# VHH binders against f1rd40r3617to3795: the designs that were tried, part 29

Target 1, 179 residues: f1rd40r3617to3795
Amino acid sequence: FNISVQSGYEAISQELCVVTCLKDLTSVVDIKTSSRPAMIGSLTDGSTETFWESGDEDKNKTKSITISCVKGINASYVSVHVDNSRDIGNKVTSMIFLCGKAVEDLCRIKQIDLDSRHMGWVTSELPGGDHHVIKIELKGPENTLRVRQVKVLGWKEGESIKIAGQISASVAQQKNCEA
Below, E stands for the ipSAE of ESMFold2; O stands for the ipSAE of OpenDDE; V2 stands for 0.75 times the mean of E and O plus 0.25 times the DockQ between their complexes.

## First folded at step 21 (VHH; framework vhh_8emy_2)

Design y4 (at its last read DockQ between E and O 0.75; V2 from the best seeds 0.74)
Fold by OpenDDE, last read:
Structure y4 (fold): chain B 179 residues (1-179), chain A 124 residues (1-124)
Amino acid sequence: as target 1 above (179 residues)
Amino acid sequence: QVQLQESGGGLVQPGSSLRLSCAASGFYFDDYAMHWVRQAPGKGPEWVSSISGSGGYTEYATSVKGRFSISRDNPSKTLYLQMNSLRPEDSAVYYCAAERFWGDSMTPSDYDYRGQGTQVTVSS
């Protein structure tokens, strides 16, 4: 799993690389956006050349991407790709990550301010559990903003990848403690 | 230290034009949406115009649409308001305001930063 990360996000990138047993679960989660749902496919097509752009409907509202995990899916990380260098008139300068068991019961888990020229992935670790709802709230200085990709990493119950993931995480933790 | 300093106001006759300027300092100007707000004596603040961080998007109050033009020069960190066909009802103190996130403020009073204002008086 290749993540383009700028300075300050190397640790997150390394963490994702170390946990190599995690699976890309993006194709098995449900994704919704606060506007222009027809463009949602661009968020998961594997290309940073396409994007979701918020609509006029959201010009005076917080923009958001909501990810719903189905039963048996354990999301560990959510990552959002933004390119403010290309999207000059659609910059994202703030991301708030929220998660919970239901859309009406979300807790803020991470808030990040982005540089005006930020290009790359912004990642948040997620708490464990089933039926995660993940919401990313997006803000910027423009009436519209663009997001290029969304990825969800984790493991599925009953799959060997889950066991491997747990072992790998434990090994990584052990190495960190010994270092 | 954040500072917004308005200039260009004055006394003019109806039908005339003025150009207001707002010099910004102390923050990343191009990362903020900018706004003009005016307040006449005895009245509350009235939103006049907005421009996005890049300057690619603008909005105007109905009362000034077609007469006023908002623009910005990010390299010089300056906001402008070209006011044409001025009317007596345009008389007010005009304030420059900065908003970090477009549409995040519910009222003009909620903007992140605001200047001291410049007086515009339109009278025969």
Scores: ipSAE 0.884, ipTM 0.943, lowest interface PAE 0.4, mean pLDDT 91
Fold by ESMFold2, last read:
Structure y4 (fold): chain B 179 residues (1-179), chain A 124 residues (1-124)
Amino acid sequence: as target 1 above (179 residues)
Amino acid sequence: QVQLQESGGGLVQPGSSLRLSCAASGFYFDDYAMHWVRQAPGKGPEWVSSISGSGGYTEYATSVKGRFSISRDNPSKTLYLQMNSLRPEDSAVYYCAAERFWGDSMTPSDYDYRGQGTQVTVSS
């Protein structure tokens, strides 16, 4: 029992906090690929057993996935699932994340190099503000490459309010981390 | 230290076969596309053949299709070029080259790594 714990209790009793929770927005964004658009469903079906594989349309060109958000959709994170341990002939060893207001005016956010045995999610935090387009450029040592899932996390404008019970539980957990 | 060392060149008569090899060290061989490029005296470099990092995909210049075969053995970090039915026009210094990303280079001169080359001379 110490004074810090008592101070935490007093702060909790004075205000209920409202927080914004991230949601999976993948089903409400538009996704395009540089090739084989018929395979886009494999990126959004919630399964890491299916894949999009690049094809002849982008042969010897940069491979990409482009995500467009309509007004009111605020993307905070984009995640890409790659499995180089299974996809030995379709490895992805470099990802460049870009965003902006339009496809013609994108800025690089991050470049990530992946080792040849990577299996799992690769996530980029997106800068705040008014961006409508996210682009992921993909490269590797194979003539084609595979991506197994894409997810977009964020919020919709006007849907950030949570019920008091959920917010209170989160605040209580945060206060319990302070000794 | 990156090294690409070609071997297997020589002087042969038209219609002969040669097998070139390229021993690689100093980089993760499996993560690079590999290429053969040749250069005859007084000419620019000419792309011959390419193979993907896993070895599952190959491409050939029209001038060598059906006569040359590219392969790689990733455990031994070795690239090969089997050259059959050699012609005088195949005479050149043959280089192996590596590129980190398939299709990134526009010309044979801008690959990431290149060896010293091995001379192939096809003459009566």
Scores: ipSAE 0.581, ipTM 0.836, lowest interface PAE 1.5, mean pLDDT 84
ESMFold2, look of step 21: ipSAE 0.553; ipTM 0.821
ESMFold2 (binder alone), look of step 21: mean pLDDT 83; pTM 0.831
OpenDDE, look of step 21: ipSAE 0.825; ipTM 0.912
ESMFold2, fold request of step 22: ipSAE 0.543, 0.498, 0.419; ipTM 0.820, 0.806, 0.763
ESMFold2 (binder alone), fold request of step 22: mean pLDDT 84, 85, 84; pTM 0.848, 0.857, 0.845
OpenDDE, fold request of step 22: ipSAE 0.879, 0.881, 0.877; ipTM 0.942, 0.943, 0.940
ESMFold2, last read: ipSAE 0.000, 0.521; ipTM 0.085, 0.811
ESMFold2 (binder alone), last read: mean pLDDT 84, 85, 85; pTM 0.845, 0.854, 0.853
OpenDDE, last read: ipSAE 0.863, 0.549; ipTM 0.932, 0.798

